# Ledger of designs, part 19: VH-VL binders against q9h9l3

Target 1, 176 residues: q9h9l3
Amino acid sequence: PRKMVAIDCEMVGTGPKGHVSSLARCSIVNYNGDVLYDEYILPPCHIVDYRTRWSGIRKQHMVNATPFKIARGQILKILTGKIVVGHAIHNDFKALQYFHPKSLTRDTSHIPPLNRKADCPENATMSLKHLTKKLLNRDIQVGKSGHSSVEDAQATMELYKLVEVEWEEHLARNPP

## First folded at step 1 (VH-VL)

Design nd3 (framework fv_nivolumab)
Fold by ESMFold2-Fast, scan of step 1:
Structure nd3 (fold): chain C 176 residues (1-176), chain A 122 residues (1-122), chain B 107 residues (1-107)
Amino acid sequence: as target 1 above (176 residues)
Amino acid sequence: QVQLVESGGGVVQPGRSLRLDCKASGFTFSSYAMHWVRQAPGKGLEWVAVIWEDGSDKYYADSVKGRFTISRDNSKNTLFLQMNSLRAEDTAVYYCARSYYDSSGYWHLDYWGQGTLVTVSS
Amino acid sequence: EIVLTQSPATLSLSPGERATLSCRASQSVGSYLAWYQQKPGQAPRLLIYDASDRATGIPARFSGSGSGTDFTLTISSLEPEDFAVYYCQQYSDYPLTFGQGTKVEIK
C-alpha cells in the first residue's frame, strides 16, 4: 500500500473583478489527521477579492505568507508518490498547477458508496459540509468567518476512511 | 459508431512546427478525455499527452513537455496537438485515442484513430 | 516511470495452437492494465482492460489474467486473424506506458 494524505486548499480572487481563483492556503494531513503542512500562500498576482466568507483569508494572513513557487515546491514534495484524498480535488490541483496521477487520487465528492451511506443519490456531487454532517454527525464550515482548510482536510480523510476498504477493492477491480 | 480521424501530418524540417487535428464523431465528444499516442517506424507505442473532457486539465510525457501543446474545441468535436521545436526523434505515426470514464471515474484507451504520419527530416 | 516488459519478443505458432503472452511491471500497477492488438498498417485495438475484462466485440478465445506486477494474455486457439503484435499498457500512474510488444507470427 502507498501512504495516504488528505489535502484542502483555499483560493482568493485575482485578475479582472477577482474572477480568477488563486491558491492562498493549503493544508495537508496524514491518515490519522495530523497536520503535515498548513501555510498561507501569497499569489503572484494582486489579490482583488479575499473571498473571506468562504476562504477565511484576510489581508493580515498575507503578511508572512509563503510565496507561491516556494509553497508549490513544498506541497508537491509531500504529495509525490502518495494517495491523495480531497473533496472536489480537481480545484485544488488546478490552483496548484499540478497534475497528480488519477490512479493515486481519491475524490470524496465522487464516491458512490459514500453518497449511499449518506442517503444521497449515488452519482450526485454532495458538499463536504453535508457529507460530514450526515456521516460523522459533525458541523464544519460553521459561522461567517470562512472555512478552515485543516478542518476540511481532516473531515475529508475521515469520510474516505468510512469507505476505504470497499472503494480500494472497487478500484482494484475497476481501474481507471 | 465511434470514429476518430487524424490529419495534419507531413514532412517537416527540424526546429519547425506542425499542428495535428483529430476529428471525432459518433459519440458525445465533450464527455471524454482524449489522448495522443505515437509510434516511431518499426517501434512500439509511446504515450504523448492527455486532455480532460472540458479542457481544464492536461498532462504530458517528459519527452514533449514545453514543446507540444494539447488542446480541444468541443463545439467542433476536434482535438489538437501543436508541435513546436520538432526533432528527428519526433518522427512517428500519431494516433488520437479516447479514454472512457469507468464507474470509478478513471480510464483506459477504448477507441483509436487510424493515425497520421509526421516525418522530421534531419 | 513504470516499465513494462513483455515476453517473449516473438512467438511462432500454428493456427489452432494456444498463445500465452506475459507482461511484467517494474512496480505494482494493481489491475490497471490493458492489452491491445495491432496489425500491420492499422491502429491498435483494445482487447482487454482492467487486467481481465474483455472489450466489446472481442472473441471469447482472448482472456487476460494477473494483478500487481505479473500479467498474462491468453489466446486459447489461434485463428488466422490473430497473428499480430500485442501490447500491454498500464494506467496506474503517469506517464502512461506500454510494453515493447510481442509479435505472434505464423510458424
Scores: ipSAE 0.000, ipTM 0.453, lowest interface PAE 19.8, mean pLDDT 87
Fold by OpenDDE, second read of step 2:
Structure nd3 (fold): chain C 176 residues (1-176), chain A 122 residues (1-122), chain B 107 residues (1-107)
Amino acid sequence: as target 1 above (176 residues)
Amino acid sequence: QVQLVESGGGVVQPGRSLRLDCKASGFTFSSYAMHWVRQAPGKGLEWVAVIWEDGSDKYYADSVKGRFTISRDNSKNTLFLQMNSLRAEDTAVYYCARSYYDSSGYWHLDYWGQGTLVTVSS
Amino acid sequence: EIVLTQSPATLSLSPGERATLSCRASQSVGSYLAWYQQKPGQAPRLLIYDASDRATGIPARFSGSGSGTDFTLTISSLEPEDFAVYYCQQYSDYPLTFGQGTKVEIK
């Protein structure tokens, strides 16, 4: 079977009023939750809003951060050819300015069997935090230090594992 | 087979200019970022510059900023290095090199040319 | 810039012996480190990338290890053609930087 990785990115605000989401951290884990990549990333544009309470990103993290273009290359190398699991992953790909094949993408925010298992409406978009608590009995994104992209990536992978067999069969019958 | 062939090296006086060419073949040139790396006689390797596959971005070593310009013509599969205001310390064999992966900005170098010697002396 | 320091400067060994080359970075480069071999009068050749992945066509006797700031290139059993200068290079950040090189010479 094809290798599987989970990805989670943290974004900061750039552009006028900080409304542009720019990649500032990316974490990638393998099927077992081992960290394959975890880097702070320097956006090509001036950071207006670090969004620290959510992103966990601070100015000090950008001092030696990996330039975006370099990081993007490193990340793409890891993702290429793999099944990529993420939560609301379109945001991550957008920040990466990268389009992963749909057939190789798994978005845990859009997997009805996962919601069903969590006693949530199948067509609702549930947060990673909620699903993780409900299905894994684990608290993530706690505290005031912002999100841990590694933790979130690991949680995302674990959630997907719960429905992997069923969902892969579904996708096989209904290719995107 | 991937091939990179540098040309344009020679002897030049300080303050003068010189342009190096690197002809690529055996791969889709326009898909790869390209680099220049130099090596002074009897010394180690020094990275000089990189240009993105589509020329959209460039980076330079501080030692050459403002004097050297990296460019490319993808229609001719050719990489260029325009060297202005040459100094004695620019004396080196200049290599062109390809990034490992295409269209991604990988900065380890999987293929190198044989280099062209630039000698700056009065 | 990230400074890479290689050691030893010169390694004198005989064919068949094990060679261990070190590369230390002034700051963490993760696994974004490559090793090159350069023989006299030749261009560098990629040996290892991503700290431990062997490039295509590179003999199994070459291996790379390490992460963060400390890296090692190992040649399990030196062949006559392995006597050369070896460079490490980081691609974690710009500018790209090389170590000063380790010369592996015949004893």
Scores: ipSAE 0.006, ipTM 0.571, lowest interface PAE 10.7, mean pLDDT 92

Design nd4 (framework fv_nivolumab)
Fold by ESMFold2-Fast, scan of step 1:
Structure nd4 (fold): chain C 176 residues (1-176), chain A 121 residues (1-121), chain B 107 residues (1-107)
Amino acid sequence: as target 1 above (176 residues)
Amino acid sequence: QVQLVESGGGVVQPGRSLRLDCKASGFTFSSYAMHWVRQAPGKGLEWVAVIWEDGSDKYYADSVKGRFTISRDNSKNTLFLQMNSLRAEDTAVYYCARVKGYSYGTWFDPWGQGTLVTVSS
Amino acid sequence: EIVLTQSPATLSLSPGERATLSCRASQSVGSYLAWYQQKPGQAPRLLIYDASDRATGIPARFSGSGSGTDFTLTISSLEPEDFAVYYCQQYSDYPLTFGQGTKVEIK
């Protein structure tokens, strides 16, 4: 059996009018929710919009942040060969400029049994906040000071655990 | 020098099998995902299959799934493509290609010279 | 699967002229797009990756631009060696897909 981790990233706005999303923080937790990686990451481009309400990132966090190229290498060493769980995980992989095998990827925004447990339409993309409240009775992403990627990664792993047995059996019978 | 050399191509009848080899040299083969890409005569490029650096995962194009098997032997620096139940539509030059940039299959550099597979009666 | 459409199919130009090649994706591929050059009887050669980064050893006359669904490869002044077929390739999602190619031929 392969080891499993959960990931969540925060992005800031770069490029013209801050419309480009660039990686500025990444958190990775293990199966039990213990933090394996949590670093602020310095984008290679000038930050136009910190998007602090969503990202929780401020200029102070960038002072000693790990440069993107170095952080990416560290993160990929952790992800390689593991089952990686995330929510809308394509956005995280895009920010990392990384491809992870579909057979080793678990996206909690696209698992029909998880939506069923939450009394949501199977084909809908539900937010992490909604699923976590409905299924784990926990409030995440509280307030207007931005999200915690550690909190989000931990919630994502716990959500996956609710359907892990059922979903792994489904994937074994219906390989991606 | 970094090199990829394909072999095993030839003329084969429909329904038969053929195995292609790709010998790598000049780089740490076990550190790279490897791909097969094909090109029918006078046509464009079509991605066929990928195998991860340790052989732990594989993906295939729908057109070959269930008929082709990609494998590798890192101790011999060799990539393989086992082609079963060959069809006329499988006629193509087959290139092996190394991933470059990101760990798993993004863009390709280098490419092998290619080996021609002709499926005809 | 993501479909890449290249235009024009054939571009007939003389040495010294500027070549502009288009690649359009059926859905957004971000910047996960590469360009290759292929000459008859040869394997493809990487020119550009991540939409705009030149591969090692590729002359400055080659440049790439674009993001999302619309991409362009520009050759600022054609050299005799540049007459070839050019392919775009996306790596935003599997299966990996290529455009059908644009042939740049001498007039």
Scores: ipSAE 0.006, ipTM 0.480, lowest interface PAE 14.5, mean pLDDT 87

Design nd5 (framework fv_nivolumab)
Fold by ESMFold2-Fast, scan of step 1:
Structure nd5 (fold): chain C 176 residues (1-176), chain A 124 residues (1-124), chain B 107 residues (1-107)
Amino acid sequence: as target 1 above (176 residues)
Amino acid sequence: QVQLVESGGGVVQPGRSLRLDCKASGFTFSSYAMHWVRQAPGKGLEWVAVIWEDGSDKYYADSVKGRFTISRDNSKNTLFLQMNSLRAEDTAVYYCARETYYYGSGRPYYFDYWGQGTLVTVSS
Amino acid sequence: EIVLTQSPATLSLSPGERATLSCRASQSVGSYLAWYQQKPGQAPRLLIYDASDRATGIPARFSGSGSGTDFTLTISSLEPEDFAVYYCQQYSDYPLTFGQGTKVEIK
């Protein structure tokens, strides 16, 4: 079996009117929720909009942030060959400018058994906050200081663990 | 059954414009990134452009940047390629291709379905 | 731009023989490499993705291997319908690029 990690990224706005989402923080945790990586990341382009209410990122976090090229290399070294769990993880991979094989990707926003356990429609896309409250009885993304990518990555891993056996079996031997 | 049908190809003079359409059916079009790939007569495959699921991001080959525009209408299950300032070197069969569904990627993936292609000839 | 070089340009073989096709990348593409088959007048057909995974409906005689910069497509025993042009394609980075193709033709 492959090792498993969970990831959550925060993005800031770059480009015209801050409409481009650029990586500005990445957190990766292992299966037990221990932090493997958590760094602020400096985009190569000028930051137009910190999106602080959502990202939690402020100008002071950029002072000693790891440049994007270096951070990307460090992150990809951790992700390569592992099962990577995330919530709406396409946004994270997009910000990393990274492809990860679908066979090794687990998206907690698209797992029907997980929605079923939360008494939600199986094909609905539920927020991480909602699923975490319903299934783990935990409030995340609270307050006005933005989200904690460590907290989000930890919650995502714990949500996946609730359906891991069922979902891995589904992917491996029950596809027809 | 997944189907992609290109249309709009034809013979045009250099410097003119042409629009290609690709009609999709048999799948949730709005969930897939779509690409255009071309092939000059007797030559290999050349990637042209991509548009992401919601139309938010687009990327182009350097040979067509500033001249071609990719777009989509998810309500009509249709992909478009607007080709302006056409050159003889743009002569090719143009395929639309579906990028395999990959929820965890804002980067490219491989093509699982292709249309039959539509021929564009830029001459005289 | 990542350049993919396929070799040989042409393989002349008989049915029942093994075909081995090479694809070399100018820089590492990890395992983000696909193989397509194209017959005259037809669109390309996906054979292999992620360097070694067979696409749905593709016979077991087709196999892919390699990672980084060196990739191989193997057809263990050629069937008449396998005589075609084969292209490798990387999806590690934009722009997406294809190899020039290897033509597998009947001897």
Scores: ipSAE 0.000, ipTM 0.475, lowest interface PAE 14.9, mean pLDDT 87

Design nd6 (framework fv_nivolumab)
Fold by ESMFold2-Fast, scan of step 1:
Structure nd6 (fold): chain C 176 residues (1-176), chain A 124 residues (1-124), chain B 107 residues (1-107)
Amino acid sequence: as target 1 above (176 residues)
Amino acid sequence: QVQLVESGGGVVQPGRSLRLDCKASGFTFSSYAMHWVRQAPGKGLEWVAVIWEDGSDKYYADSVKGRFTISRDNSKNTLFLQMNSLRAEDTAVYYCAKAPYGGYSWYYYGMDVWGQGTLVTVSS
Amino acid sequence: EIVLTQSPATLSLSPGERATLSCRASQSVGSYLAWYQQKPGQAPRLLIYDASDRATGIPARFSGSGSGTDFTLTISSLEPEDFAVYYCQQYSDYPLTFGQGTKVEIK
């Protein structure tokens, strides 16, 4: 069996009108929820919109932030060859400018058995907050100060564990 | 062979318009952000504009904002610069240049491929 | 906008000598700085990116150093083909800006 990690990224708005989503924080946890990586990341572009309500990023976090190129290298070293779990993980990979093999990617926003356990249509896209409340009876992303990417990565791993055996068997029979 | 070829330069009067084209070959044009950079005769380099790989985002130098429009046609592997309300100060060789990567890291590595340039002279 | 100031404006040196070119930014650009070489009648050529990484195909005699506001391009031993104008460029913030250039000319 391959090693498994969960990732969650926070993005800020850069470029014209803050339209571009640039990586500003990344958290990676192992199977047990222990933090392997958690760094604020300095985008190479001027931050137009911190999106603080959702990202939790403020100007103070940029003072000692790791430059994107360096952070990307560190993150990719952790992700390479592992099963990577995330929620709407395509956004994280896009921000990292990284193509992770689909066979090693697990997106908790698109796992039919997980939606089924939450009593939702299998084709529905549920938020991480809703799935975590329904299936783990835990509140995450509480308040208006932004999200904790560590908390989100930990919740994402725990959600995947609920369907891991069933979903891994499915993928073994139906490789992506 | 990765190549960029500019065209459309010439002599124009102040207040007139001119369109520059940049034809790309030898790489997947639709995957890379593209820049225009200019150089006045005997002077240094001045960045003009950038356009994202899909045309969704654009940014301009203040000196050209409101007068110049950067655009691209990925089906034709062509980058454009529409220059309106031209001034004597716009006289320069105009280079198109490729970012080394598309998306969010398009400028981490500078501009790795440049065209030969096309001369625009604004005079009366 | 971030202003880049290059010094000296001109370096007059002989082949075999060491060239040291300075680029200073009006505010911190981290390591988001590139160096270009331009010969008369030619487009610029990327030499160094991220302050210190050599671009593909660039000879080992070219090296970059520095971070924040103070950057240096060094040519350890000048070859005849190295006599050119050199520009630094920042990509830390929009608008992207270039320095005014340093001319390295044969003595």
Scores: ipSAE 0.006, ipTM 0.496, lowest interface PAE 11.3, mean pLDDT 87

Design nd7 (framework fv_nivolumab)
Fold by ESMFold2-Fast, scan of step 1:
Structure nd7 (fold): chain C 176 residues (1-176), chain A 122 residues (1-122), chain B 107 residues (1-107)
Amino acid sequence: as target 1 above (176 residues)
Amino acid sequence: QVQLVESGGGVVQPGRSLRLDCKASGFTFSSYAMHWVRQAPGKGLEWVAVIWEDGSDKYYADSVKGRFTISRDNSKNTLFLQMNSLRAEDTAVYYCARGFTYSSGRYYFDYWGQGTLVTVSS
Amino acid sequence: EIVLTQSPATLSLSPGERATLSCRASQSVGSYLAWYQQKPGQAPRLLIYDASDRATGIPARFSGSGSGTDFTLTISSLEPEDFAVYYCQQYSDYPLTFGQGTKVEIK
């Protein structure tokens, strides 16, 4: 029925002492893992801390980056009306300054059957890296030069597909 | 809710000029790349030109390069096509179309205007 | 430029029948392929984007498939309002180009 996409965003630090998280890259993939969107995004505020170890973002990526207002419009057009899959996805939506309907949101950090398959406590918030290693036998976020949001979005979609039938049935019986 | 309305079409002689306008409403005009697409009577669709969201970049079909100029005024939600040195083969319905992209610079068209007819004849 | 060739030029069918329309690209366009429907006197209407994704409000009987150079638009069971001209469009590279169109007409 409804189309499904997976999203992963990278943030940089803006504001006092770099404590504000501002969107600086967004990747969106379709159900099959094909890239629909992948852009570096220029925050409207001065970047204080690139957080490169986690974000993978450096000053050179900002030179040709899409301004936040324009990128946000493009991203929201993709997400509207679709089931959106993410990992700790509330952080992505906050960075986008966007509210997505709960009924169309799937957060792989809060799906008990997924943790159960990974031999993890059902109520624990497991990292994307850990779940991907346990369930897909794949290492992501390798090294210390930052994460790939494309790789993370693809892994997130594949993880969701492992529990999709079971979880969609659960949601049909227990509407959010 | 989303509307694109073209105007400025008419009958002109070869070698003359004409300007087309496209008035947008119902969306944030400054957030979208805008395109012109034309269709000669009884023929298929032909892409003419694009202008990016902020007006910073433009591309044209080879058939119109050097003769047509695309521009926009985001404060007025209006797209323009200035057509100079018109030829008989420019006769077509001209559509204003909103560009949508999932990948930067790669646009398909989610909304179209009703079109305005330009006839170039002696 | 990338040339899109649509076949057949004309498809004569009756309501209730399946329509299969082809679009072939002169070089790979990945999945950057859209389909439009155009009725006489009207502007084109977006049906499918990214080769297989249905646009908002488009009935489930419309489906798209393919990647690279070979693409198909399928209408599973023709309704009277589906008799129209259909165009494919690539957005992999500039200039953006359209196919020449396939007319689906009543038999």
Scores: ipSAE 0.000, ipTM 0.467, lowest interface PAE 16.0, mean pLDDT 87

Design nd8 (framework fv_nivolumab)
Fold by ESMFold2-Fast, scan of step 1:
Structure nd8 (fold): chain C 176 residues (1-176), chain A 122 residues (1-122), chain B 107 residues (1-107)
Amino acid sequence: as target 1 above (176 residues)
Amino acid sequence: QVQLVESGGGVVQPGRSLRLDCKASGFTFSSYAMHWVRQAPGKGLEWVAVIWEDGSDKYYADSVKGRFTISRDNSKNTLFLQMNSLRAEDTAVYYCARHYQSGSYLGAFDIWGQGTLVTVSS
Amino acid sequence: EIVLTQSPATLSLSPGERATLSCRASQSVGSYLAWYQQKPGQAPRLLIYDASDRATGIPARFSGSGSGTDFTLTISSLEPEDFAVYYCQQYSDYPLTFGQGTKVEIK
């Protein structure tokens, strides 16, 4: 059996008017929800907009943050060869400048059985907050201090575990 | 047979535009990020741009940023490079190249076209 | 941008001799380094990726080693077809960059 991890990244705004999303934090948890990686990451470009309301990132977090190049290497060593679970995971992979094989990628924003369990349209893209509330009876991403990427990665793994058996059987019959 | 064939090169005056095409065959084009790499006469290799497999993201070398646009049409297995505001220093053989590195958008290039010469002169 | 410096600029050897080519990075690139061979009028050919892995179809006489900032391409015994220009390339970060090349020429 393949090992499985869940990932969630936080991005800050760089580039003109802060419109470019650059990696500034990454959290990775194992199948049981234990933290394997959680670091603040220093973008190579000047941060224009911390997006603190959503990212939870402030200027002080950048003081001793791991440079992007080093953090990326560490993260990719953890992800390589594993089933990687995320929510809207293409954004995380884009921020990491990383392509993970589709056969080993599980995106909880695009799993029809998960939406069905939440009484949502099967082909809709539902937020992590909504699915977590509906299926796990837990509120995440609450308050003004921004999101916790650890909390989000843990919730994402728990959501996937609700449909894991069914979805893995589906993927075996219908490879990506 | 896996191959890439460039076309569209030629002689063009400074300040003008030129579009390069790269036709892919023998592999699932839509599954690979694609690059443009150039080589000035008698000089070394210089990376120009990359486009992700679905066209969702792109990166450019600073020397061409704002002047060149990389794009692709997966239904036609074709990669494009739109070159605007051409300068003498853009004179080079332009190669399209297939991204090679399992699990990363940063990578090497395993398949190259034969190249198409672009000469920018007055 | 990460600068790659290759040495020597030119290596003059005879068939059967060992060639050792160096590539040094201005900052660590981990193992994210590739080597290419280019003959006049031809596109580059991938030889080595991830510092030490041979690309498909590349003869065993080609080997790569190194990590971080110091990398070596070795050709254990030069064949006539091996006289060419060799480039290293890093893919640790954008922009992707190449070394200036080492020309391996017949003595």
Scores: ipSAE 0.006, ipTM 0.529, lowest interface PAE 12.5, mean pLDDT 89

